# VH-VL binders against f4iux6r469to655: the designs that were tried, part 3

Target 1, 187 residues: f4iux6r469to655
Amino acid sequence: RLLQRLPGCVSRDLIDQLTVEYCYLNSKTNRKKLVKALFNVPRTSLELLAYYSRMVATLASCMKDIPSMLVQMLEDEFNSLVHKKDQMNIETKIRNIRFIGELCKFKIVPAGLVFSCLKACLDEFTHHNIDVACNLLETCGRFLYRSPETTLRMTNMLDILMRLKNVKNLDPRQSTLVENAYYLCKP

## First folded at step 1 (VH-VL)

Design d06 (framework fv_daratumumab)
Fold by ESMFold2-Fast, scan of step 1:
Structure d06 (fold): chain C 187 residues (1-187), chain A 119 residues (1-119), chain B 107 residues (1-107)
Amino acid sequence: as target 1 above (187 residues)
Amino acid sequence: EVQLLESGGGLVQPGGSLRLSCAVSGFTFSSYGMSWVRQAPGKGLEWVSAISGSGGSTYYADSVKGRFTISRDNSKNTLYLQMNSLRAEDTAVYFCARVEYSSSWFDYWGQGTLVTVSS
Amino acid sequence: EIVLTQSPATLSLSPGERATLSCRASQSIDSYLAWYQQKPGQAPRLLIYDASNRATGIPARFSGSGSGTDFTLTISSLEPEDFAVYYCQQRSNWPITFGQGTKVEIK
C-alpha cells in the first residue's frame, strides 16, 4: 500500500510524509522492496526523480543500505546501456542519467561516478550519448560547477564538450543541446 | 501556447534581395534551434537553412549556400532569413519551424510567407 | 544526400478504410524518420517522430513502423479529416531531406 503511493508524491511535503511513514514500517525486506520500487520508476515519470532522491537522502542517515543498493543498480544499468542504440533504450538512458544527477545533488551519488558517466558519453559522442550527457549536465552540472571540490574537473569536461561540438558535424538540435547545457552550467 | 509568425514575403525581380522575419512567442527562444523550410507552388517540402539556439552554428542547403544568410536575435525573439541573388526557382512559401530539442523534429510551424521571384 | 521515396503518389480510399503509406530511404537512416500531415493552405503538422513515436495530440489511429531503409505510416481507419498530403523526413544525415509526398484522397 505504502509503495503504491510513491507515484503520487509530487511535492516535497508529500514525499516527506511518506518518508516518515516508511520509517515506522521499516524492515530489511521493506528496504529491499523500497529500493526496487524507486529503481523501477517509469521512464515517463522524470518529475518524480527529485522527490525520490530527496527520500533516499533523508533515509541515508539511518538506513545506509538503501542509497548503496540504489546507486549500485543505477551504475550497473548505465554501464549496460551506454553502448546500445535502440530507440527504446534512449528513454531508459535518460531516466537512468537524470536519476544519477538528482542523487548527485544530494551527495548520494559521488561526483566521480557522474564524471565517469560524462566521460563515457564524450568518448563515444553518438546521437544518444549527446542527449545523455546534456541531460546529466542540465540536472547536476551547475551544482558540480559551483562546488569547490569539482569546479576544476567540471570546467575541463565542459571545455571538452565544446571542442567536440566544434570539431564534429553536429546538426542544429545537437548543437543547441550542447550550447544549452554548457551555458546552464557556466553562465 | 507556441506561436510562429512569418513576415517579409512579396514579389521581387530575379537578382533582387528580400529579408524574411519570424516572430515567436510561448517558449524560451534561445533554447531551441530554428529552421526555414520552403514549398514551391504545388510541390513538396524543401529544407533551406537552420540555426542553433545560441546562433553559433548555421546550416544551409547547397541550393542557397552563399546567397542566403540565417540569423536570430534572441533578445527580440525573432528569426531572420536574408535572401540575396534571388532566382525564379526560389519562388515558394517559406515556413519557419522550431527544432524540438528532445527529438530534433519540426514540432511547430508558422503559417508561411509567399516569396515570388518573377520579372 | 539521402533520397526519400514515397509510394504510392496518390492513395484513393473511402472513410473507414485502412491507409498504408510507404517511405524508403536510399541508405540506412536507423529510426531517424518523421511523418508530417499537410492540408491545403496550411502548414505541415508533425504526426510521428523517430519512426514510431506519436506526437502530442495525435490520434491513436496513426502509427509508424520500420527501421533502416523501409518505413510505413498506417492510418487504421480513415476519418474525413485525414484526407491530406503526408510527407516523410529524415535527420540521419545533413542536409535534412523530405519525401515527395503521398496524397490521400476520397475515392
Scores: ipSAE 0.000, ipTM 0.508, lowest interface PAE 13.1, mean pLDDT 86

Design d08 (framework fv_daratumumab)
Fold by ESMFold2-Fast, scan of step 1:
Structure d08 (fold): chain C 187 residues (1-187), chain A 122 residues (1-122), chain B 107 residues (1-107)
Amino acid sequence: as target 1 above (187 residues)
Amino acid sequence: EVQLLESGGGLVQPGGSLRLSCAVSGFTFSSYAMSWVRQAPGKGLEWVSAISGSGESTYYADSVKGRFTISRDNSKNTLYLQMNSLRAEDTAVYFCARDRGIYGSGSYFDLWGQGTLVTVSS
Amino acid sequence: EIVLTQSPATLSLSPGERATLSCRASQSVSTYLAWYQQKPGQAPRLLIYDASNRATGIPARFSGSGSGTDFTLTISSLEPEDFAVYYCQQRDNWPLTFGQGTKVEIK
């Protein structure tokens, strides 16, 4: 089956081949099945997110419901989890936010949603939210920092991030995450 | 090969100084916070000090505050522990360790060096 | 500082038997507890992190459970290489602290 090949698509060539083959099976039912398969990517398979985002971007021009459904599911998942502190949720939160960041680089996820997610994490800058914010910045922060329409917002958010690092008395691991994210965005 | 290699241990008199080094290979050193953990002969493990990836933030156990200084040189992939005003109770094997943890207020250690023995004795 | 108390201090068992090691924290550490194995003359080896996650390369016979103040490391069927000292460690608060260790020795 075609969707069973998704986890093996670890190159641009492989994901592009699968994307082309998917076009032969395009139907409303198949589009919903694809979105569900992409959304349910294992939380340990972060390396697939860029390829899945590329597939969504390729399909977006002719199958507009695919990106719309996926973005809505990711936004709903973020909002359901952002205030939960349970250890069992951290890998799901990281998968969620990195997928949002990858889709942002293809302009599938609007910058406004990314800034909303980042602000939510900075407003409660503890535990999981530190890791979530840093993963988001590592994934698409430099892209947003270098874009003229988002440079000012990114500069302000990065300033807030460094201020919070200094006043929250973070441990060495958390401080390292923040420093790495900051300098990756603003070398 | 992913490896941590300690050096600099030896015999030193009480009140003396010693500098430990930990050479790192096989991973991006600057991306990880690092710690020193010690073990006195026949005793358990004791966390000593930690340093953030950039070296900007440092942390110390109360037993070594003001006497020990942790530092790193990311260009040389090397972690250091400067030990001053050494006491008999500082006698231990000193391990360098790589800090891990995605969330929470502290770290666990997924990679350890073989350790270097420091003996403080007259 | 958070104090971790391990029990028993020594556990004498034969190969093939089940080992159950306990670690109790003086205050809640949520699930932020790791387990290490140390053999004589060697560095510690990470077994379990965040209470129940098995580290890469660690055999399935090792499992961790617990939350809050009470944690357990279980070895379902002891192999000869499993006779060692085991330490728990909390990462909930600074300073990082270890338990005093449980020695698993052959009968």
Scores: ipSAE 0.000, ipTM 0.545, lowest interface PAE 11.1, mean pLDDT 87

Design d10 (framework fv_daratumumab)
Fold by ESMFold2-Fast, scan of step 1:
Structure d10 (fold): chain C 187 residues (1-187), chain A 119 residues (1-119), chain B 107 residues (1-107)
Amino acid sequence: as target 1 above (187 residues)
Amino acid sequence: EVQLLESGGGLVQPGGSLRLSCAVSGFTFSSYAMSWVRQAPGKGLEWVSAISASGGYTYYADSVKGRFTISRDNSKNTLYLQMNSLRAEDTAVYFCAKEYEMATIFDYWGQGTLVTVSS
Amino acid sequence: EIVLTQSPATLSLSPGERATLSCRASQSVDSYLAWYQQKPGQAPRLLIYDASNRATGIPARFSGSGSGTDFTLTISSLEPEDFAVYYCQQRYNWPLTFGQGTKVEIK
């Protein structure tokens, strides 16, 4: 019943209130049910991803299994989707990668996983992988670029991205998408 | 119950324009990708265009690219197809179709609206 | 684009007989193949998705099989309402494409 309110949590106050209520009722609520509800966010509700990530980050200090289960599910989903180069449903890929990026900003997803996802997309620079890589960079690229521990690797990934853009002679939409992502990370 | 109702079809001269609408009820419109699929008289099905659930991504068949624009208004539960520079070969019944969850296959269809491009 | 070729173009059978319809893809579509039924003057109806999964409300006599490039729709025992045109559709890559259709008609 508490989980029915998740899709309506479109502010920090609302998600924080639900998070507090969940902590109070966690002995009555299955933790696996929460993780499944968060994972199954509709692919069009991208605005909820930041709030869901905030909830996970808040719960992480008391319930270590919640972030661990969610990160594993997201990684498994990414690996399933990226191996299917011609898979049609781009919005599932975008929701997946944006959730990974949002969780990275709360340090729930390790930077290494984000770089693995970026490398996978750059190694196979297809139409879908360009969209996925650019969405990931828009979500957490600047965060990673500004962090001392990830700046060098981020710079290397951005250099590869721009090299691929120039070598592959992308159409105007793809070229603009790459340029926008690059300059969002590296002003 | 799920309902999709197309409108806006009719007779148009070659080079003309028409705007098709598909009014939707019975499901959360903003959660599903939508497509337009057409069928010329006595012929098979031809996919025309698709739009992602958010409206951020669109795809087109090569035969209509540059002439047709798919769009949606999630606040009004309505899908649109703006058809410009119409040709005789665009004559068809146009169906709007709802994506099955997690796939670009179609579990619900409208009844179709006839577009006739003729002088 | 991925071209889907259906065979036969027309299948003439009597009620109670088994119908076997083929769909062949110009390149592998893995399992991302659906089947639709269309009756005259009506919208298509989803029968099978992802090669072998029956859609909600579809009778057990309909079954799908295959992977890669070769797919089959089977109707184990034709009912009068099953005489219609059947289309396959791939969702493996853009653009989405349909086969040309197989008409199942009364002999």
Scores: ipSAE 0.000, ipTM 0.461, lowest interface PAE 15.5, mean pLDDT 86

Design d11 (framework fv_daratumumab)
Fold by ESMFold2-Fast, scan of step 1:
Structure d11 (fold): chain C 187 residues (1-187), chain A 120 residues (1-120), chain B 107 residues (1-107)
Amino acid sequence: as target 1 above (187 residues)
Amino acid sequence: EVQLLESGGGLVQPGGSLRLSCAVSGFTFGSYAMSWVRQAPGKGLEWVSAISGYGGSTYYADSVKGRFTISRDNSKNTLYLQMNSLRAEDTAVYFCARHDYDSLGAFDIWGQGTLVTVSS
Amino acid sequence: EIVLTQSPATLSLSPGERATLSCRASQSVSSYLAWYQQKPGQAPRLLIYDASKRATGIPARFSGSGSGTDFTLTISSLEPEDFAVYYCQQRSNWPWTFGQGTKVEIK
């Protein structure tokens, strides 16, 4: 089946070919199955997120329920994880936020949702939330910084992030994560 | 190939100074925090100093604070440790070590170490 | 700073035997604990991170377990190259600290 080929789509050509073939299977049931397959990408397969996002963006023009279902699932997952203070699977949080960031670069995830995620992480600046915020910025921060519509908001968020780094007692790894994210956005 | 290579160790008198270097290859140097970890003869590992990826934050163990200065030159892929006012208890093999960037939070790559002997 | 205490100081065992090494933290480090192996004249080598995850290239005979304040490194069947000093390290709080080491030596 087509969905079994999804984990092997490690190039733009392969994902585009699968996307074209998927268009011939267009039904409400098949669209739900695709969204579930994309959402359940393994935590170790982060390299697939850009390709999956490209597929979603390609399908969005004809199948608007695909991006809306996926974005809702990702937002619900983020909200369920961001306030938890227990030792949690950080890989799940990173997969979630990087997928949100990749979809943002295709304008599938609105910038407002990205800023809400960033604010949530900065408001509760825990070890995991620092990793989450920095992964989000590394994924789509430069895209948002360069866009006239979001440049001012991004500049404000980056300044808050750097201020928090300087006033909190961050370890060298966390300080490096913040510096990497900041200077990747504002080189 | 990811490698760290220390140099600059040697024999020095108490109160003297030495500058250690760590040459880095095989990865994007500025994306990683770096540390110096020392080991006195026959003893365990002691973290000495750390620096963030862009050099914006530096850290020191209480035993070396005010005497040692860590720095880095990302354009030359080199980490430094300037050691001043050396004491006999600073005698150790000094390793440079990379802080894992992802979720590992461990020293994943180490140099071979350079011996510093402080003796009269 | 968090103090890590390793026990025993020395394990005298024969090849083929099981080695069990303990590391106890003065306060909770969650699962943010790593294990290193060091042979004479060599740099430490990362074995285990996040209490139980094996680093790249580390043989399956090495396993880690534990959380909070009590951690264990297990070598299921000692090979000749496994006789070395082992150190635990926590990353829960800065500064990162090491245990004093456990020497695994040939009986």
Scores: ipSAE 0.353, ipTM 0.693, lowest interface PAE 2.7, mean pLDDT 88

Design e01 (framework fv_emicizumab_arm2)
Fold by ESMFold2-Fast, scan of step 1:
Structure e01 (fold): chain C 187 residues (1-187), chain A 120 residues (1-120), chain B 107 residues (1-107)
Amino acid sequence: as target 1 above (187 residues)
Amino acid sequence: QVQLVESGGGLVQPGGSLRLSCAASGFTFSSYDIQWVRQAPGKGLEWVSSISPSGGSTYYRREVKGRFTISRDNSKNTLYLQMNSLRAEDTAVYYCARDWGYSYEPFDYWGQGTLVTVSS
Amino acid sequence: DIQMTQSPSSLSASVGDRVTITCKASQSISSYLAWYQQKPGQAPELLIYAASSLQSGVPDRFSGSRYGTDFTLTISSLQPEDIATYYCQQSYSTPLTFGGGTKVEIK
């Protein structure tokens, strides 16, 4: 059925076609099923996140509960995972944070949630949280840096990130990740 | 310009309830965490509660958890604090404050405060 | 909870004096510390964030510094308009906690 075709939507045309077909079969129950399917995107299918975010953005104008439910699930997932340092969770953390970042570029996720996620990672500057913060910055950091409403806050977050890199005893891999993310945001 | 205006304070008996409001203007309200901070007469600042931009994540100091509920209506640019089972020690000026991000950031703008007095 | 011990509780100084206020965290909070100024009858205003970063619009006579878990707010040349109570706040972990405040008066 329609939801089973989601993993194959690897182009703007394919995801837009599925979005149109979904509008035809709309119901409250089907909207919840769609949100669940989007949320359960495989940890290894990061290439789908931009297309799923496009679909959510398209549906947001007429089905406000879709973006609301998805953003809520992603925020809850982030909060449950941010303090866990097990290697098994890293792929889930990266999928979560990149989806949040992609949705932010469509203005579905408010900038404040992105800053909340960044702050949580910076407050507990562990190996995993460094990777999560850098993935978030790589996904939407430049978008936020270039937006007048968020430039100041993004600049402050980037300054804090660089300060933490300098005062913590980071290994060369972690130091390089931070520098790459920083300069991707403000080249 | 950024403005936060608190309202709803007043005199209430111990065990009573009050609902505080904070009206925001001059910024994209839905993009910011907002905080409630209180100050008892002649005393220092005390963090009470925080709410995420969507309203989906809320946090409370231990002494108010289960009695106070923070919420927001982004369509009205308004923050709320429902206070139940009020105690004399809840007497304070209540400020709302804008947070650059989640509850670990400094508060860059504050309202003028609304006074809550819990007394018999 | 992270305890913030602020000292002194009050001080009196002359216009033009260098004033130092100290804040000590009970555990490492890195540089996640802000300083606020509260004038009588007014809401607090942000002065310093990230331990040493000056907020826009704040006079450059204000500065912040960090040494381990010890944080210092310095007013290099006290002015009459600086009469206020100053608070430190850690932003490292919830619950967020404030210092007890330092009341600054002109003698």
Scores: ipSAE 0.005, ipTM 0.483, lowest interface PAE 13.5, mean pLDDT 85

Design e02 (framework fv_emicizumab_arm2)
Fold by ESMFold2-Fast, scan of step 1:
Structure e02 (fold): chain C 187 residues (1-187), chain A 121 residues (1-121), chain B 107 residues (1-107)
Amino acid sequence: as target 1 above (187 residues)
Amino acid sequence: QVQLVESGGGLVQPGGSLRLSCAASGFTFSDYAIQWVRQAPGKGLEWVSSISGSGGSTYYRREVKGRFTISRDNSKNTLYLQMNSLRAEDTAVYYCARELYYDSSGWFDYWGQGTLVTVSS
Amino acid sequence: DIQMTQSPSSLSASVGDRVTITCKASQDISSYLAWYQQKPGQAPELLIYDASSLESGVPDRFSGSRYGTDFTLTISSLQPEDIATYYCQQYDSYPLTFGGGTKVEIK
């Protein structure tokens, strides 16, 4: 019943109100239903990912299974998709990686997983993986670049990205994507 | 080899107190939630209390809340149940059982042999 | 609280018989249900978890199934060592609750 309100939670106030309702749920079945609903966010509703991540972060303090289940589902999905060159999967790949990035900003997804995802994309620098890497950097790259714990590794990854852009003959769209992502990380 | 051994049961007067212990071995104790389950003579199983691996979260059945306190000492691999204001209806064999999932409810894969608590005048 | 209604309370069957025990949850618990076997004078032992998953070391004559909020434990060919009381338990939410038990005896 509360799950029907999720797509309408387009503000911090609205998502926080719904989160309070779920804080009183002590049922694994209801928590699993919530995680499934969050995971199945529409590919066209990327603006909801930040609010969903905020909800997960709030619930994490009292319901450890919610963040654990969601992170596992997202990691499994990334691993299944990163090597697929099917054009039909690009929107799913973008939704997946942006959700991972949003959860990283709340420290629900560890930085190590984000770097693993980024490295996988750089190791196989296809058109889709360029889009995925750039979306990840746009979502949480600045957060990781500004953090003392991850600044050095982030700098290294950004240098590798720029080198690949310069060595590979990217078309103008791809080149622009890489440049935009790079400079978004360095304010 | 996973092992759970309960101790501390005995005969006590109504209104009295007992402390049960459950000694664990063969696994990383702090990684598992542990439960107390009781069984009155000739009756079925009844969940009493649970504690998370860290000891940070505890749960109680309604009838024992405020009278019983579950705790653990992870450095000694030991679980405790402090039972105060005991009543005749608390008479049962008390089992400790390991919950498969840390900080969440799950199934009980290993059980101790139980310790009998008798509350009678 | 989630009520677990177990039936029958007792049954008698012959060696080799197919035995079925049922457990009904008062609300949706998904597959968050376990079955335990308690032999006379012994502690309970896990048989089935997640409604249908067989615990390691448990004979394959034991199986579990789910239909909505109805759960069934089946012993395909009853053996003398299966004389015991069987309990279902939900772990969807606190308080954790057990069924009333089903005592299985040989005729």
Scores: ipSAE 0.005, ipTM 0.503, lowest interface PAE 11.0, mean pLDDT 87

Design e03 (framework fv_emicizumab_arm2)
Fold by ESMFold2-Fast, scan of step 1:
Structure e03 (fold): chain C 187 residues (1-187), chain A 118 residues (1-118), chain B 107 residues (1-107)
Amino acid sequence: as target 1 above (187 residues)
Amino acid sequence: QVQLVESGGGLVQPGGSLRLSCAASGFTFSSYAIQWVRQAPGKGLEWVSSISSSGGYTYYRREVKGRFTISRDNSKNTLYLQMNSLRAEDTAVYYCAREYGDWYLDYWGQGTLVTVSS
Amino acid sequence: DIQMTQSPSSLSASVGDRVTITCKASQGISNYLAWYQQKPGQAPELLIYAASSLQSGVPDRFSGSRYGTDFTLTISSLQPEDIATYYCQQYNSYPYTFGGGTKVEIK
């Protein structure tokens, strides 16, 4: 099956080949199966997120329900996870937010959703949410900072992040994590 | 193929201690969170404890907190459950089970029976 | 704690029957629910994850659905090998909790 090859697509050539082959399959059932397979990427396979996002971006031109279904599932997952205080779920939160960030770079996830995710993390500045916010910024923060449409809003979000770091007197690890994310976005 | 093999179960006196092991093979053990789930004879499944992939985060059901300690040795691909101050109510088959992507339990061991009686 | 109320506790049905098992969460868990099958004397096996996604190798007569906090496992045409106890489990938050189980027997 085509979907069985998905976890092995660890290059642009491999994912593009699979994407082309998938374009010849044209049913709602097959599109739902693909979305579920993409959404259920293991948290240990973060290297696949950029390739999966590339596939979704390519398919978006002819199969608009694929990106819309995936984005909805990721947004629902983020909203479920952002209020969890449990440290054990950090890998799941990181996978979720990195996928959102990768899709944002392909303009599949709108910038507004990314800013909503950042704001939710900043509003509830827990150890997990600090890591989540920093992973999101590492994934797509520079992209958003350098885009004329989002530069001002990104600058404002980065200023809020640094203000919170200084006010909350974070431990050295978290302070360094925030500084690294900030300067990765804004040289 | 993914395998989880529990060992260390047996008969133990109330108030005694026992250490369970779960040997993992066929996957990168250090990349997965693992759980202990128990089942008393003729009863349902009951979550006991969880450990993160790094071993840095652990969780326990209320009734075992302070008595049981979950740990792992990623260099040996082995999970442990140290059980102290055992009670008759701890009598159960103990399963280790792998968390897939921090979600559900995709592979389970065959279980090891712990009987707490005099 | 999130409580998972599973019903019925047991049922008897004939081969070919449609079997429905329900599971209700005491609070919102999104789709973070799995169904497990435990055959007599064996370890549990994953059937369905994310409320409705069928695990690889599981026959398509098994299906899962969600409506709010209500979850349903359906076996469209019961087979002899389906004699087992079925459990739902939420993995939304700790402590992770299982339903009480449903024992399925053939008449």
Scores: ipSAE 0.000, ipTM 0.464, lowest interface PAE 15.5, mean pLDDT 86

Design e04 (framework fv_emicizumab_arm2)
Fold by ESMFold2-Fast, scan of step 1:
Parts: C-alpha cells; sequence; structure tokens
Structure e04 (fold): chain C 187 residues (1-187), chain A 122 residues (1-122), chain B 107 residues (1-107)
C-alpha cells in the first residue's frame, strides 16, 4: 500500500509523510521493495527525483541498506549505458544521471562518483554524453562548485568542458547546452 | 557480449532423469541471480526455479519441488538443473535467464539462452 | 500466486496499425512488470521492464503503461517483423508468473 503512494508524492509534505510512515517498516524485504520502487521511477517523471532523494537521505541515518543498494544500482546502470549511442535510451540516461545528481546534493552519492560519471562523458564527448553531462551539471554542479572540498575539481572539469566545446565545433544546440550548464554552475 | 547457452536436453522416459547445464559468458556470472523458465510445445512461459548469486538461496515452483535441484558453479560460470522423476508434463524447452545482480532481488530477465528441449515420453 | 490475465489471446492487424495488448494482475504489483517478445522458434527477448521502461535496442514504436493493476503494451505502428507472441511477467513476488501470451499476426 505505502509504495502505491510513491508516484503521487509531488511535494515535500507528501514525501516526508510517506517517509515517516516507512520508518516503522523494519524488514529487509520491505527495504528492498522500496529501493526497487525508487530505482524504477519512470523516465518521464524527473520531477519526483528530488523528493525520492530527500526520502533516501532521511532514511539513510537508520537504514544504511537503502542508500547503498540504490547507489550501486544507479552506478551499474550508468556504466552499462555510457558507451551506447542508441537514440532511444537517452531518456533513461537522463533519468539515471539526474537521480545521481540529486542524491549527490544530499551526500548520498559521493562526489567522486559524480566526477567519474562526468569524466566518462567528457572522455567520449558524443551528442548524448553532452546531454548527460549537462544534465548532471544542471542538477548538482552549482552544489559541487560552491563546496570547498570539490570547488577545485569542479573548476577543472568546467574548464575542460568549455575547452572541448570550443575545440570540437559543436552544433548550436549542443554549444548552447554547454554554455547554459557552465554558467549555471558559476556565479 | 552477454551469452547464455543451455545443453543437456533430450528424450527420456517417465520416471527418468536429465541434467541441464547453462554456460554463461560475457559478464560476471557470480554477481547475478539466474532463473530457469520452461515452455511446453505450443504453450506459454512458466517459471521453474531461481538461484541467488552465491547459490545459498533457492526457490522452486510447487510442481517441481523435491524432484528438481538447481545449482551453480561460479568458478566455471555454469548453472545446472538436475531433473529427477520426470513426468510427461515436464516436456518443454528449458531456458536459463539472467535476473538480478543483487542477492534475493527479483528483476526482469534481460538475457535469455536459446533453450534446450526436454521430451518426456514412452 | 499472482495471476496475470492477458488479453486478447490473439489478434490480426495490418502493417501500420496501432496495436494494444492488456495484462491484468490479480493484486497490486506496483511497476514490477516486464513485456517479452517471442518470435517463432526463438527465445523470448525483453522489450519493456518496470512497466514502462524501454529496453536498449528496442524500437521506439513499443511502449508500456500502467493504470492500477492494468498494464498495456502498445505498438504504435505495426511492422512485419513484429509478428510474435507477447508475454507480460510480474516480478513483484515468487512464484514468478507470466501472462498467457498474445499472438500477433499480420492480415
Amino acid sequence: as target 1 above (187 residues)
Amino acid sequence: QVQLVESGGGLVQPGGSLRLSCAASGFTFSSYEIQWVRQAPGKGLEWVSSISSSGSTIYYRREVKGRFTISRDNSKNTLYLQMNSLRAEDTAVYYCARDSPYFDWLLSFDYWGQGTLVTVSS
Amino acid sequence: DIQMTQSPSSLSASVGDRVTITCKASQDISNYLAWYQQKPGQAPELLIYDASNLETGVPDRFSGSRYGTDFTLTISSLQPEDIATYYCQQYDNLPLTFGGGTKVEIK
């Protein structure tokens, strides 16, 4: 029953209420079912990712299984998709990377994983990987840029991104995406 | 390239035994839960058995429990199904299918083998 | 056991037609439903997982949706290579159960 309410949690109040109710479930099976439900968020329901990440962050203090399982699933999915140039999987790549970015803002996903994902996209600077990298930066780039622990690495990554944009002669759409992501991260 | 190849099927009399094998390649076999699914001629798909990545957690459909034994050898990247006390209703193509990298976690079957035919007949 | 009721059992349609196949679960299975395509003499192939997620390599004319315990597979424009039997499968709980299948034929 509780998991049926998950897709309808389109506000902080609704997700917080469901999270409180879920805190009373103390079964490995129930925790696995929750992680499955969170991971299987539809690729068209990107607005839910921030709420799901908030829920995971709240549960992380007492149910360590939840964040560890979800992060592993997302990392495995990213690694399976990053090399694929198939146009039909772009929505899945974007859902994946935005979820990783949202979880990073709650410190559930370590910054190192985000930088690994970004580096993978920059190393294979394809049309889809540009979209993926820009979505990641749009989601958590400012957070990482303004954090003392990650500012230097972010500055270096943004410089590389801008260099690649200028060297690779991107089309106007891709060039605009990179510029928008860059300036969204910086002041 | 992920690949699953079944073998060991054949013609056997009622009450007989067969051992099926599923050879895996192209992925870390020891990290995935694997399933046996069967399909009787002209009929639909029917789940038979599942085994966890370590081999410690095993499930069977009711009709085969006590007669079939699923096992795996992670050092050889091979899954097995020992079938004893075979019945005419066990006649089917047997597929192995890759399920989940997570212990005791059910996912969709993203890769299937080509199947091996088991015929139980006099 | 969770029963998966699939309909229709068979259908015949023309190339370019919109085709819909329905699958009903006997209880709430959330989005833990996959759709498989099985061409004659071949192993099943995953089309859609988690009710609506398109598997890599599957043409975008295929889509899945959910309304409660009702699940729909849609082929927006039927092609000759889509001649196959389609199965839904729940993976919410053991035993894993499949729908009875829908045979899709071209007129």
Scores: ipSAE 0.000, ipTM 0.441, lowest interface PAE 17.4, mean pLDDT 85

